VH-VL binders against q9h2d6r1778to1887. Designs and how they scored, part 3

Target 1, 110 residues: q9h2d6r1778to1887
Amino acid sequence: LNFKKGWMSILDEPGEPPSPSLTTTSTSQWKKHWFVLTDSSLKYYRDSTAEEADELDGEIDLRSCTDVTEYAVQRNYGFQIHTKDAVYTLSAMTSGIRRNWIEALRKTVR

## First folded at step 1 (VH-VL)

Design Fz_a3 (framework fv_fezakinumab)
Fold by ESMFold2-Fast, scan of step 1:
Structure Fz_a3 (fold): chain C 110 residues (1-110), chain A 126 residues (1-126), chain B 111 residues (1-111)
Amino acid sequence: as target 1 above (110 residues)
Amino acid sequence: QVQLVQSGAEVKKPGASVKVSCKASGYTFTGYYMHWVRQAPGQGLEWVGWINPNSGGTFYAQKFRGRVTMTRDTSISTAYMELSRLRSDDTAVYYCARGEYYDFWSGYYTDAFDIWGRGTLVTVSS
Amino acid sequence: QAVLTQPPSVSGAPGQRVTISCTGSSSNIGAGYDVHWYQQLPGTAPKLLIYGNSNRPSGVPDRFSGSKSGTSASLAITGLQAEDEADYYCQSYDSSLSGSVFGGGTQLTVL
């Protein structure tokens, strides 16, 4: 089964709420979300309770996914989901979690 | 300096309600989640729930659902926790704590409680 | 109830090293969620001591360190001082409860 859930971070996600103000030279911000993989999309929520209420923060349409690749980030274990319309950058807490997510995502790309 | 200032001690009878306040200063109030944690005399820390001050969204631990209500007033940067139908075993120090901690170097957020209020002692007795 | 398991007490002499364990399960520490540690001096609010498994906030001396392996985490305190006598709590996130969880706390006595 292609069903997988877990915590990951995504870069520059518009799914609210506003990130804490920070005095930096960069506008890029990582946001931690609860991710749920289905057969057609990767949905993400504030937490698993928001998932139960189906209150989406965002969604990546995997039917348009062209590739899933490892990608170096400042901390933890990054990877990217490439779609026809956009590239999403995510970060997993361990290399093993990243490997498992990449494997699961690639199984949905036929 | 970042501070969370809580309301003073309360003494209540069983069956009453109590409302504790937590006033934030020194940071953007709507930028961080506010958590509530309690500690009964001589006991450990127990998580009660959180409120997102930006949206007003809340989530409560199962044990407190139906009795706790968290609210906020963004105009005065204040969060509130109201606990109803008080029992003697609700006697505890109630803390507010800022939930999200931004790690600048790593560029991502964590859910550590980096700033705590001094606590509000709520005593429930007959 | 305490979801994470800590020893109820630990003791050491000034200058010694002690470690405090925090044991979780597959729904929290074992799922990869970070572990944070708090110090609570008598009569005070908890203070963040370690965040994200091993990071120290500004003002926390380097004799405090954290580590994580598998379903467990550990807080190490070296060069014990009388001022370290306090309660120590670990905290993580539990996916099955969808909320923050604490250890039962460990009382450190400096002999």
Scores: ipSAE 0.000, ipTM 0.577, lowest interface PAE 12.6, mean pLDDT 83

Design Fz_a4 (framework fv_fezakinumab)
Fold by ESMFold2-Fast, scan of step 1:
Structure Fz_a4 (fold): chain C 110 residues (1-110), chain A 123 residues (1-123), chain B 111 residues (1-111)
Amino acid sequence: as target 1 above (110 residues)
Amino acid sequence: QVQLVQSGAEVKKPGASVKVSCKASGYTFTGYYMHWVRQAPGQGLEWVGWINPNSGGTFYAQKFRGRVTMTRDTSISTAYMELSRLRSDDTAVYYCARDTYYYDSSGYSLDYWGRGTLVTVSS
Amino acid sequence: QAVLTQPPSVSGAPGQRVTISCTGSSSNIGAGYDVHWYQQLPGTAPKLLIYGNSNRPSGVPDRFSGSKSGTSASLAITGLQAEDEADYYCQSYDSSLSGSVFGGGTQLTVL
């Protein structure tokens, strides 16, 4: 059962170097994914075909979530998901999309 | 520095299978999805599907489901596309191409391409 | 036949501006999916020219630019040169087909 789906960007952990063929104004740390909210986690995929194939890129365990808050970023409309072990920084295209995601996430968390 | 080297041309009879290889170098093979795209002589580009080299997971365009199989061997950084039950209209140049590194784009942008493998299906 | 519609050919003289359109529908470009553009020189593999509607890869001249509005996208080439003679393809994602889709291609002739 999925409660909400949509495109957002997430700050990735350091690792894979930027493609030398691409020119970008981003920090190369922002990755755009297709996000799917479930009852226990926020899953993210390369796109909706990866979701259909069940090819997960990453997952945030919402059972460990302590807070969800707006967060200023240099790119669009940022917010953070705080868990016991980590903080995830995300960016939505509009303030309305951010508001709707924060509200959906807060309803999922106890 | 990034390079995708494909196997050589193949001539097959209708009903046969063909397996094309794509050897990657100059980057972390498991960090990027690999796509296959074909082009019939004098025609446009047609997307076949993708493989995630990290997991081995695949996704195929509806038209090719049941006939195409994509695999990879991470020890030699090589991706494979096998197309079975070949028809004359499968005659095409088959390209492997690397997905971009999750930049600010949706869908599949393909930044490096192999030179292509011509597969000719004739009786 | 092709899911994205491009004119089959465009032509221009050296130094001129040409534009190549890419028309989609509500299930692809109209759904918000990005448009990418490829250049294919005769006898070669396609080369990524524009990604994410308007971004240029390193090494692509600024004479090439992309834009997107509604259900359509456009590739603009200014200061046209003889070496620009090639086939150009747009690409997006289609939610109803659950996969990548290409335009039919546009052959650019430099007169």
Scores: ipSAE 0.086, ipTM 0.728, lowest interface PAE 6.3, mean pLDDT 85

Design Fz_a8 (framework fv_fezakinumab)
Fold by ESMFold2-Fast, scan of step 1:
Structure Fz_a8 (fold): chain C 110 residues (1-110), chain A 125 residues (1-125), chain B 111 residues (1-111)
Amino acid sequence: as target 1 above (110 residues)
Amino acid sequence: QVQLVQSGAEVKKPGASVKVSCKASGYTFTGYYMHWVRQAPGQGLEWVGWINPNSGGTFYAQKFRGRVTMTRDTSISTAYMELSRLRSDDTAVYYCARESYYDILTGYYNYFDYWGRGTLVTVSS
Amino acid sequence: QAVLTQPPSVSGAPGQRVTISCTGSSSNIGAGYDVHWYQQLPGTAPKLLIYGNSNRPSGVPDRFSGSKSGTSASLAITGLQAEDEADYYCQSYDSSLSGSVFGGGTQLTVL
């Protein structure tokens, strides 16, 4: 019952599928995805329909998660998922949404 | 130079099926979702669905579920849309369109940067 | 039926300003999804005119601009020219339909 779902943005991260169309400009390259929290991973999809089809855009293995912390970003409310292999930077639309995601993620891993 | 080249016009009888092709070039075919949008004569644009060329995953608008099938062939960078049990009100120009990504902090990736020329499908007895 | 509401037609004289509205709901524009605009000249495929509410692709004159507020978006065309005569469509994403949605289209006539 640790399921949590919702729209968030993720900054270019190692688990994200390669995107040849990703622009290399001076502005931030944030990508919107539909995120689904399970007992062992945070999966993200193009939208909730892609979730039904199980067509992943990417996945963060939470079994290797070491910490989840707030992180200041230019717009909206950022946070980071630290794993043994990588750091993932995400952004939620409100501080409340961020708080809820951080709590859910921390509950999943500890 | 991105190009989407569609198959030629089709004339079909009611109850038949039609399969329209869209051949992509000038970019990595598997890197972008492909959408299908139709336009009946003198009418507006109507979204049909999308295919992920990388996985083969699809999603169709509720109106077309059970009649539309989208597939792709990665060896020739071609997407297909097949519509079955055709009715006269399926007469339309069918477009393929590439879904793009943009460099904006809060944007969603759900706009069409390149379109095929369209394929006219006429359904009449 | 179109999910986003546009006026069916708009007209203006050369050199004038026209605006085309696009009205959505809480499941699309009101949910924060971006609005994109397409220009369709007679007998041609739609062409991307504005993406991400207000951005212009290379080659689109700055006479075209977009904005978004609440559940609605607007396309503004200043210095109206004869070649602007076309159909204009707004597009967004709808979370309840899990898909792309279009406005009904607006025919622009240059008088």
Scores: ipSAE 0.000, ipTM 0.578, lowest interface PAE 13.2, mean pLDDT 83

Design Fz_b4 (framework fv_fezakinumab)
Fold by ESMFold2-Fast, scan of step 1:
Structure Fz_b4 (fold): chain C 110 residues (1-110), chain A 122 residues (1-122), chain B 111 residues (1-111)
Amino acid sequence: as target 1 above (110 residues)
Amino acid sequence: QVQLVQSGAEVKKPGASVKVSCKASGYTFTGYYMHWVRQAPGQGLEWVGWINPNSGGTFYAQKFRGRVTMTRDTSISTAYMELSRLRSDDTAVYYCARLKYSGSYRYYFDYWGRGTLVTVSS
Amino acid sequence: QAVLTQPPSVSGAPGQRVTISCTGSSSNIGAGYDVHWYQQLPGTAPKLLIYGNSNRPSGVPDRFSGSKSGTSASLAITGLQAEDEADYYCQSYDSSLSGSVFGGGTQLTVL
């Protein structure tokens, strides 16, 4: 089952492995995606039509999620998903959207 | 639809240079890294390097450093790979491929050009 | 020399199941990098078959599935059909090379 869906941006660097430690954030590296939260993963797509076609852009395995925290960024309202293998930095358009995503994601923390 | 259209087959002599083109359409050219992968006749896939079409930044596999140059022209959404000082063992089909990355640790090629055969013979 | 190890060939009869292995090391698959699979029909460019260990792009039949464990990955093909006859390549990323790495390829023959 899906818990939550919506538009957000994720910070990534093409060709580079993600770093657990980010000293700065760059707006040029933000990618906007349609996010779908399930019981075991946070999946993201180009848009909702791609979701219907099952064409994933990416997936965060929430079974390895250790924490979800607010994180200051220069693009809207940031937060991080910490897993045992990596840290993902995301940005929501409003503080309310960020709060709702963090609350939903924290329900998957083990 | 995403398309990567490559230039036609080339025949070159040892010591010459070859420049292969890859014209992208159907997406934002500067939003995705373009990689080059080659395949010698009857052999497997060998990664050559990448270009970031947005910045023009490049990175090449150690085997090709000093002989390969990757460039792009954003006005026509075209990437180029030039290989110099050609040897007979450079005979291969050269593919351009679009890199898709998604979160941590996921780097794959979602679309490929049809390939350009480069034959190096005397 | 391929960085990832695949068997050179595999064969099966129509309707059967085959599995193709892909073995890496601590700098690639063992470091947590996902494994992706490509199908190359004779005379054509490679086409994405599986990405992110187990995901199928739109249009890829559910007969194709992928898995990953430790430093290795597997591609499983069930209900073999004549049109599955092709070369299959695994691909990952290698942190020590800072680049994409491929398996040597496996030729599937449908008997």
Scores: ipSAE 0.000, ipTM 0.570, lowest interface PAE 12.1, mean pLDDT 83

Design Fz_b6 (framework fv_fezakinumab)
Fold by ESMFold2-Fast, scan of step 1:
Structure Fz_b6 (fold): chain C 110 residues (1-110), chain A 122 residues (1-122), chain B 111 residues (1-111)
Amino acid sequence: as target 1 above (110 residues)
Amino acid sequence: QVQLVQSGAEVKKPGASVKVSCKASGYTFTGYYMHWVRQAPGQGLEWVGWINPNSGGTFYAQKFRGRVTMTRDTSISTAYMELSRLRSDDTAVYYCARSYRGYSYGYYFDYWGRGTLVTVSS
Amino acid sequence: QAVLTQPPSVSGAPGQRVTISCTGSSSNIGAGYDVHWYQQLPGTAPKLLIYGNSNRPSGVPDRFSGSKSGTSASLAITGLQAEDEADYYCQSYDSSLSGSVFGGGTQLTVL
């Protein structure tokens, strides 16, 4: 539904919905990307120039999304996107940015 | 403010069942697992199991399988733990405690109820 | 029953440093599972003190710190105060038992 764009970080390896890796709190590697929310997916790019060229670093299929929730992390303000096959852990720079992303993501999922 | 409000103390005879409640407020009830942990008088903490309020799914410590049942009612944000075939060594304070459900193998209990004393005696 | 091993008691004087150990095995701490710590004041519910080996919840003073190495974890309390008298429990996950496990608890006495 709603377009939203911004910088966030994502953990290098996504977890699984029933048992996310317990190493996500201390040993996982954070990758900073430019995120773009579309009606059916959350796409991420190296930067906004890569978005203009449509050179993806990755994509989360929101059609398989089951939940979006806050999640405590070592780096800033974390939250998770739960899908049928994986759990993606993301981090926003401020509590307000996290709140806005969670609200926007929840509007696009069933 | 996160609050977990538990039901009052219970006195039961051996062989009876007890059902303890835990009413949650101040957060999204379905976003967190609810765990039950007990503590016998003067003893340490013992994990009983958890319920996922979102799905109703449960997982119990092996010691309690066949005797414990965990349920929830999402309309009133309340979790329940029922323990059957009570013995005197089930006498304990039973706590509910929440954990974020996105971290299934690293659960830590950030908020606890005040506990419900269950006394089993003849 | 306690799966993780803690000393049953430790003591110290005000202002001193005490350390509480938590020893596990290859199926829990040694398997890489995080260690969490709880403080239980007499007559109260346990309260989260440290999570994920070394993180403090808001409101926990920085004189409490956690660490983990190999099959063991430690809770350090510096600048010991009278109000620190409590039972302290470590907790982790055990893959052989498929469940959360606690240490036996350590009673801290401030002289």
Scores: ipSAE 0.000, ipTM 0.553, lowest interface PAE 16.4, mean pLDDT 83

Design Fz_b7 (framework fv_fezakinumab)
Fold by ESMFold2-Fast, scan of step 1:
Structure Fz_b7 (fold): chain C 110 residues (1-110), chain A 121 residues (1-121), chain B 111 residues (1-111)
Amino acid sequence: as target 1 above (110 residues)
Amino acid sequence: QVQLVQSGAEVKKPGASVKVSCKASGYTFTGYYMHWVRQAPGQGLEWVGWINPNSGGTFYAQKFRGRVTMTRDTSISTAYMELSRLRSDDTAVYYCARKGYSSGWYYFDYWGRGTLVTVSS
Amino acid sequence: QAVLTQPPSVSGAPGQRVTISCTGSSSNIGAGYDVHWYQQLPGTAPKLLIYGNSNRPSGVPDRFSGSKSGTSASLAITGLQAEDEADYYCQSYDSSLSGSVFGGGTQLTVL
């Protein structure tokens, strides 16, 4: 059983974390979502009410997951989900939450 | 064998500028953020800012904005911190320090030996 | 002055245990950001001692351990040795300042 749920943030698009500018403190690239882990995918929603209504904001296909690693970011506790097609950068609020997510996600890696 | 080798001590007059260098070796220079931290004689550590050597992007602590500029030269794996309009209370040892990979936030796994900058009239 | 609060000094005899506290607020340690610890011997650069609340870098003895609870963290040193006499700094991240923050430092004297 790989079911797990919780709040995390994800970068709008896969890749390197943005470098903050001197004149702005932009957080526009980080989007906070309610994440739901299944055996084949990591789905994310606007909130838990949207999950109940099955209104997806996005989905990461874990069948192509090759690795899950800690990754330093400017916001909280970062980690990356590596797939054949892309690298997704996420951020958890505490180091414990990150550890638990990484452990759960690594069970999808062959 | 990660090493951060800093430039030598400097003595400056108030109002002058100083540029400290930090030459990195033993790792991929563009793979890790470089931070700068200072320490006034007999005082604690104070964070100045960081540079991303890959992009050249920078972020400075509010106290230093408008006076500090961080740059890098990827061809020689060297980071620079320039502080302008020096005051006597800028007298400090200035350290470069590498941000560690496995933490979500700024921890500094390797430090340069420091550059003493003395500002006196 | 310093964003994180540490006692200015602590002392112990060889072989004893000491604990150094580091107290933050809701914008740093209380917000869940990790605490890291550095040892600074006189005339030298700081050296990473503990990262991510409780992890030891290669080469740091088991005598040094870190913990975190709520808005505070602590560094424990067991089996004190003369070589442990140094300044110790805690460090975290502060979301309101958008930057790294340090404690004021604690001078450890081995009696």
Scores: ipSAE 0.000, ipTM 0.567, lowest interface PAE 14.3, mean pLDDT 83

Design Fz_c4 (framework fv_fezakinumab)
Fold by ESMFold2-Fast, scan of step 1:
Structure Fz_c4 (fold): chain C 110 residues (1-110), chain A 122 residues (1-122), chain B 111 residues (1-111)
Amino acid sequence: as target 1 above (110 residues)
Amino acid sequence: QVQLVQSGAEVKKPGASVKVSCKASGYTFTGYYMHWVRQAPGQGLEWVGWINPNSGGTFYAQKFRGRVTMTRDTSISTAYMELSRLRSDDTAVYYCARGLYYDYVWGSYDYWGRGTLVTVSS
Amino acid sequence: QAVLTQPPSVSGAPGQRVTISCTGSSSNIGAGYDVHWYQQLPGTAPKLLIYGNSNRPSGVPDRFSGSKSGTSASLAITGLQAEDEADYYCQSYDSSLSGSVFGGGTQLTVL
């Protein structure tokens, strides 16, 4: 099984329009979550205690995933999960962590 | 239940160092930045700096650079702030506070310790 | 001196509306950084009252509201109650200082 866990950031809620009061270069729109990869989804929680309590902040359905690619962001090491309905932008602390997440996600999808 | 429990009051002489502790419980310690904020008697809040408990990375306000050191011990979920070469104007209540967002430097502080009074007097 | 400017005091009678201003500059509020507000009751630690300009944490009554425009932000308290008597602080981030900044604080007196 392809179970992987760790801290990453995700760019706001998918589809939410950017606030006009924020600069285009602001990083305050990034939200840090505890991510859990399963065979069918990428789930994210406020922290690992919320994971134990099964209190989801969000979930990306990997069954609808079409691609996972590196993506340049202002902060750390970004990548995107493309699904048929939305694009999710995430950021990992190091290039190695990003590489490992992309590989794990691609193995789950294919 | 999230709690931040700080060490007790300290009285120090000018030139000494003080080390304040902040023990976290009720959440994943390495998941949130820990900030330090001080308040001199009868005065406002002043940000000192932050530590990332996961990496041990730190960033300090310019006023405190060279005198402050922030560390943590993940085995006991405790953050520390050490202030050296104490002056009388360092007399203040020192708070630890949990950062809310990934860019916790830009974010709010959702839980605070009760504060540690540090008195610097000759 | 505090980086963000607040009036040192404000007062009102029970049931009234009061507003507390927080004035910044182009390097902080004017640059688009969020404003957060804290309530500090005498002898206690600050408590998060408003985050991200206008959001209320669980347990904060809707009598408290935040807003932001240009280089300034405001905290509004409607239906003022005796228990609202406290110090109120605004907080943001300043890009020129590369750090968190606070207002000087406003003492609210309920007459």
Scores: ipSAE 0.000, ipTM 0.570, lowest interface PAE 12.1, mean pLDDT 83

Design In_a12 (framework fv_indenebart)
Fold by ESMFold2-Fast, scan of step 1:
Structure In_a12 (fold): chain C 110 residues (1-110), chain A 127 residues (1-127), chain B 115 residues (1-115)
Amino acid sequence: as target 1 above (110 residues)
Amino acid sequence: EVQLLESGGGLVQPGGSLRLSCAASGFTFSSYAMSWVRQAPGKGLEWVSSISGSGGSTYYADSVKGRFTISRDNSKNTLYLQMNSLRAEDTAVYYCARTYEITYDSSGYHIEYFQHWGQGTTVTVSS
Amino acid sequence: QAVLTQPASLSASPGASASLTCTLRSGINVGTYRIYWYQQKPGSPPQYLLRYKSDSDKQQGSGVPSRFSGSKDASANAGILLISGLQSEDEADYYCMIWHSSAVVFGGGTKLTVL
């Protein structure tokens, strides 16, 4: 039925820095993706062209989703998707975009 | 740049006590769960304890329950492990680790993974 | 019986590939678990490498080369860490980890020797 699509950032797990350097500024852990909400999952792609080709960068299984909550982050407006085995931290460009995504996700998991 | 520096290890007799500290820098300390993971000489990794970002929730391995207490001071960016009633089998290198997250489901809490580890501090329990 | 079992040692030649296994105890279905992998080089603290549950639920640690990858062997009830194009610096102890029964469980570790 209803699908939602849009640009958001997801927080990738920070491992060790690539190489120690006194002059290198730490880069953001946030990766921007094109997100597509379906009835059973939240899929994300490099861009909308990749979505058309079905070339996934990642996927969150919403059938295992237990909660969706606002979460304070330094980059714009954050929220978390809690699943049985993991929590995904996302960031939307505006509070309105975040509100709409949280509402759509909560509607999908019911 | 994320940095974790453990201290407080040393030689102690069985039944004694030690308090370990972990000084954190390079990130918003209160936003992350923290953990202690130990490694006995020549042995593998063993999870000891974890604490939520706020300090409101603590978790312990069965082997240390009732003897060890994990705590944190977010104003000082410092993690602690108070170790009481020490035993020979507690001899290990103790690592401080920034923990991605403590997640929640109908079964309770899940401790995810350890993103960044400190250098470790050695605790030797011997007479 | 141990929840996670890893072979104590494994040796491989430079340039070859190594598959490190992490076997879950009988009765625990590997398909439902997210398996985390850590590398510990001699004289260093452990480093997070990656996590793997499925092709749609996996994550590479920051700075971890693409020649490290995760997978599963359902018939063996095991998680797998694959290291392709082995280099001398890959010589290390490798640990798998899961969350099981309200506890963090580590495997016993595999010492990888690059001959």
Scores: ipSAE 0.000, ipTM 0.533, lowest interface PAE 17.4, mean pLDDT 81

Design In_a15 (framework fv_indenebart)
Fold by ESMFold2-Fast, scan of step 1:
Structure In_a15 (fold): chain C 110 residues (1-110), chain A 119 residues (1-119), chain B 115 residues (1-115)
Amino acid sequence: as target 1 above (110 residues)
Amino acid sequence: EVQLLESGGGLVQPGGSLRLSCAASGFTFSSYAMSWVRQAPGKGLEWVSSISGSGGSTYYADSVKGRFTISRDNSKNTLYLQMNSLRAEDTAVYYCAREDYGDYVFDYWGQGTTVTVSS
Amino acid sequence: QAVLTQPASLSASPGASASLTCTLRSGINVGTYRIYWYQQKPGSPPQYLLRYKSDSDKQQGSGVPSRFSGSKDASANAGILLISGLQSEDEADYYCMIWHSSAVVFGGGTKLTVL
């Protein structure tokens, strides 16, 4: 179990089918959230105050997570969380923050 | 307060080169992505290039790919734009802009530096 | 075709309201985009005003008066900047912007004249 918290951006699920482009995405679809890693999920909130109030903006169920990999994005340092049902694209401000998140997420995947 | 000051603009001949600088102060420079946006005389805004906070990722408008190079020196709080193979259509005021990571907004702009490409 | 289209000019009277439109090209759904708005006064660099995607995803720039607001017209596939209670100092060029396909795209700009 590795509790981790921090600011990152996540790509809103597009209303249109995912692009086959594997290199870049539009930042207009990005949304900044306060992320909290638990033993079973990655939860995200508007900010840390919303976390204290337990007001979720969203949640990724890590029990269905199959892989976590680096992924090229238009801004900063991207990575993807692959689950059985969906692929989530996230962006961290630095390569070090991305590395730490990927390592923490991989430890949660059994 | 946040301040951005551009320099290095001037008159150059077509095919020439020029390097622009942007001196940043009032914030943790390495924590912000930075961009160059230009404006031709009497025309609208056109994005030129962006660089991530660490300098590890760079992005370019199609019109400048292969000719311009964006870079930064975080130890000197300075952003650069190396412009090669300049064309008349590159004539513009070049603005340095700070990009907020979470909102991807150009929240602060410099005063601009003028580049004129003519024979 | 241009990705973003803005009317070249708009005139309005002091105290009235002005609606500035930013129309996205056919095939690009305005519903999925954050529309950023910038103001540029003569002799000055652009200033960030606000961004709007939805009522739950919007942000006002620091020091920007509440009389500036953002919205969308889904039927017109357009973002809207509303300026209420127009003042003479609102006379400026207004630019919309989106992040699209790994690029920053600006509209052509609208010159607002307050007469």
Scores: ipSAE 0.005, ipTM 0.557, lowest interface PAE 13.4, mean pLDDT 82

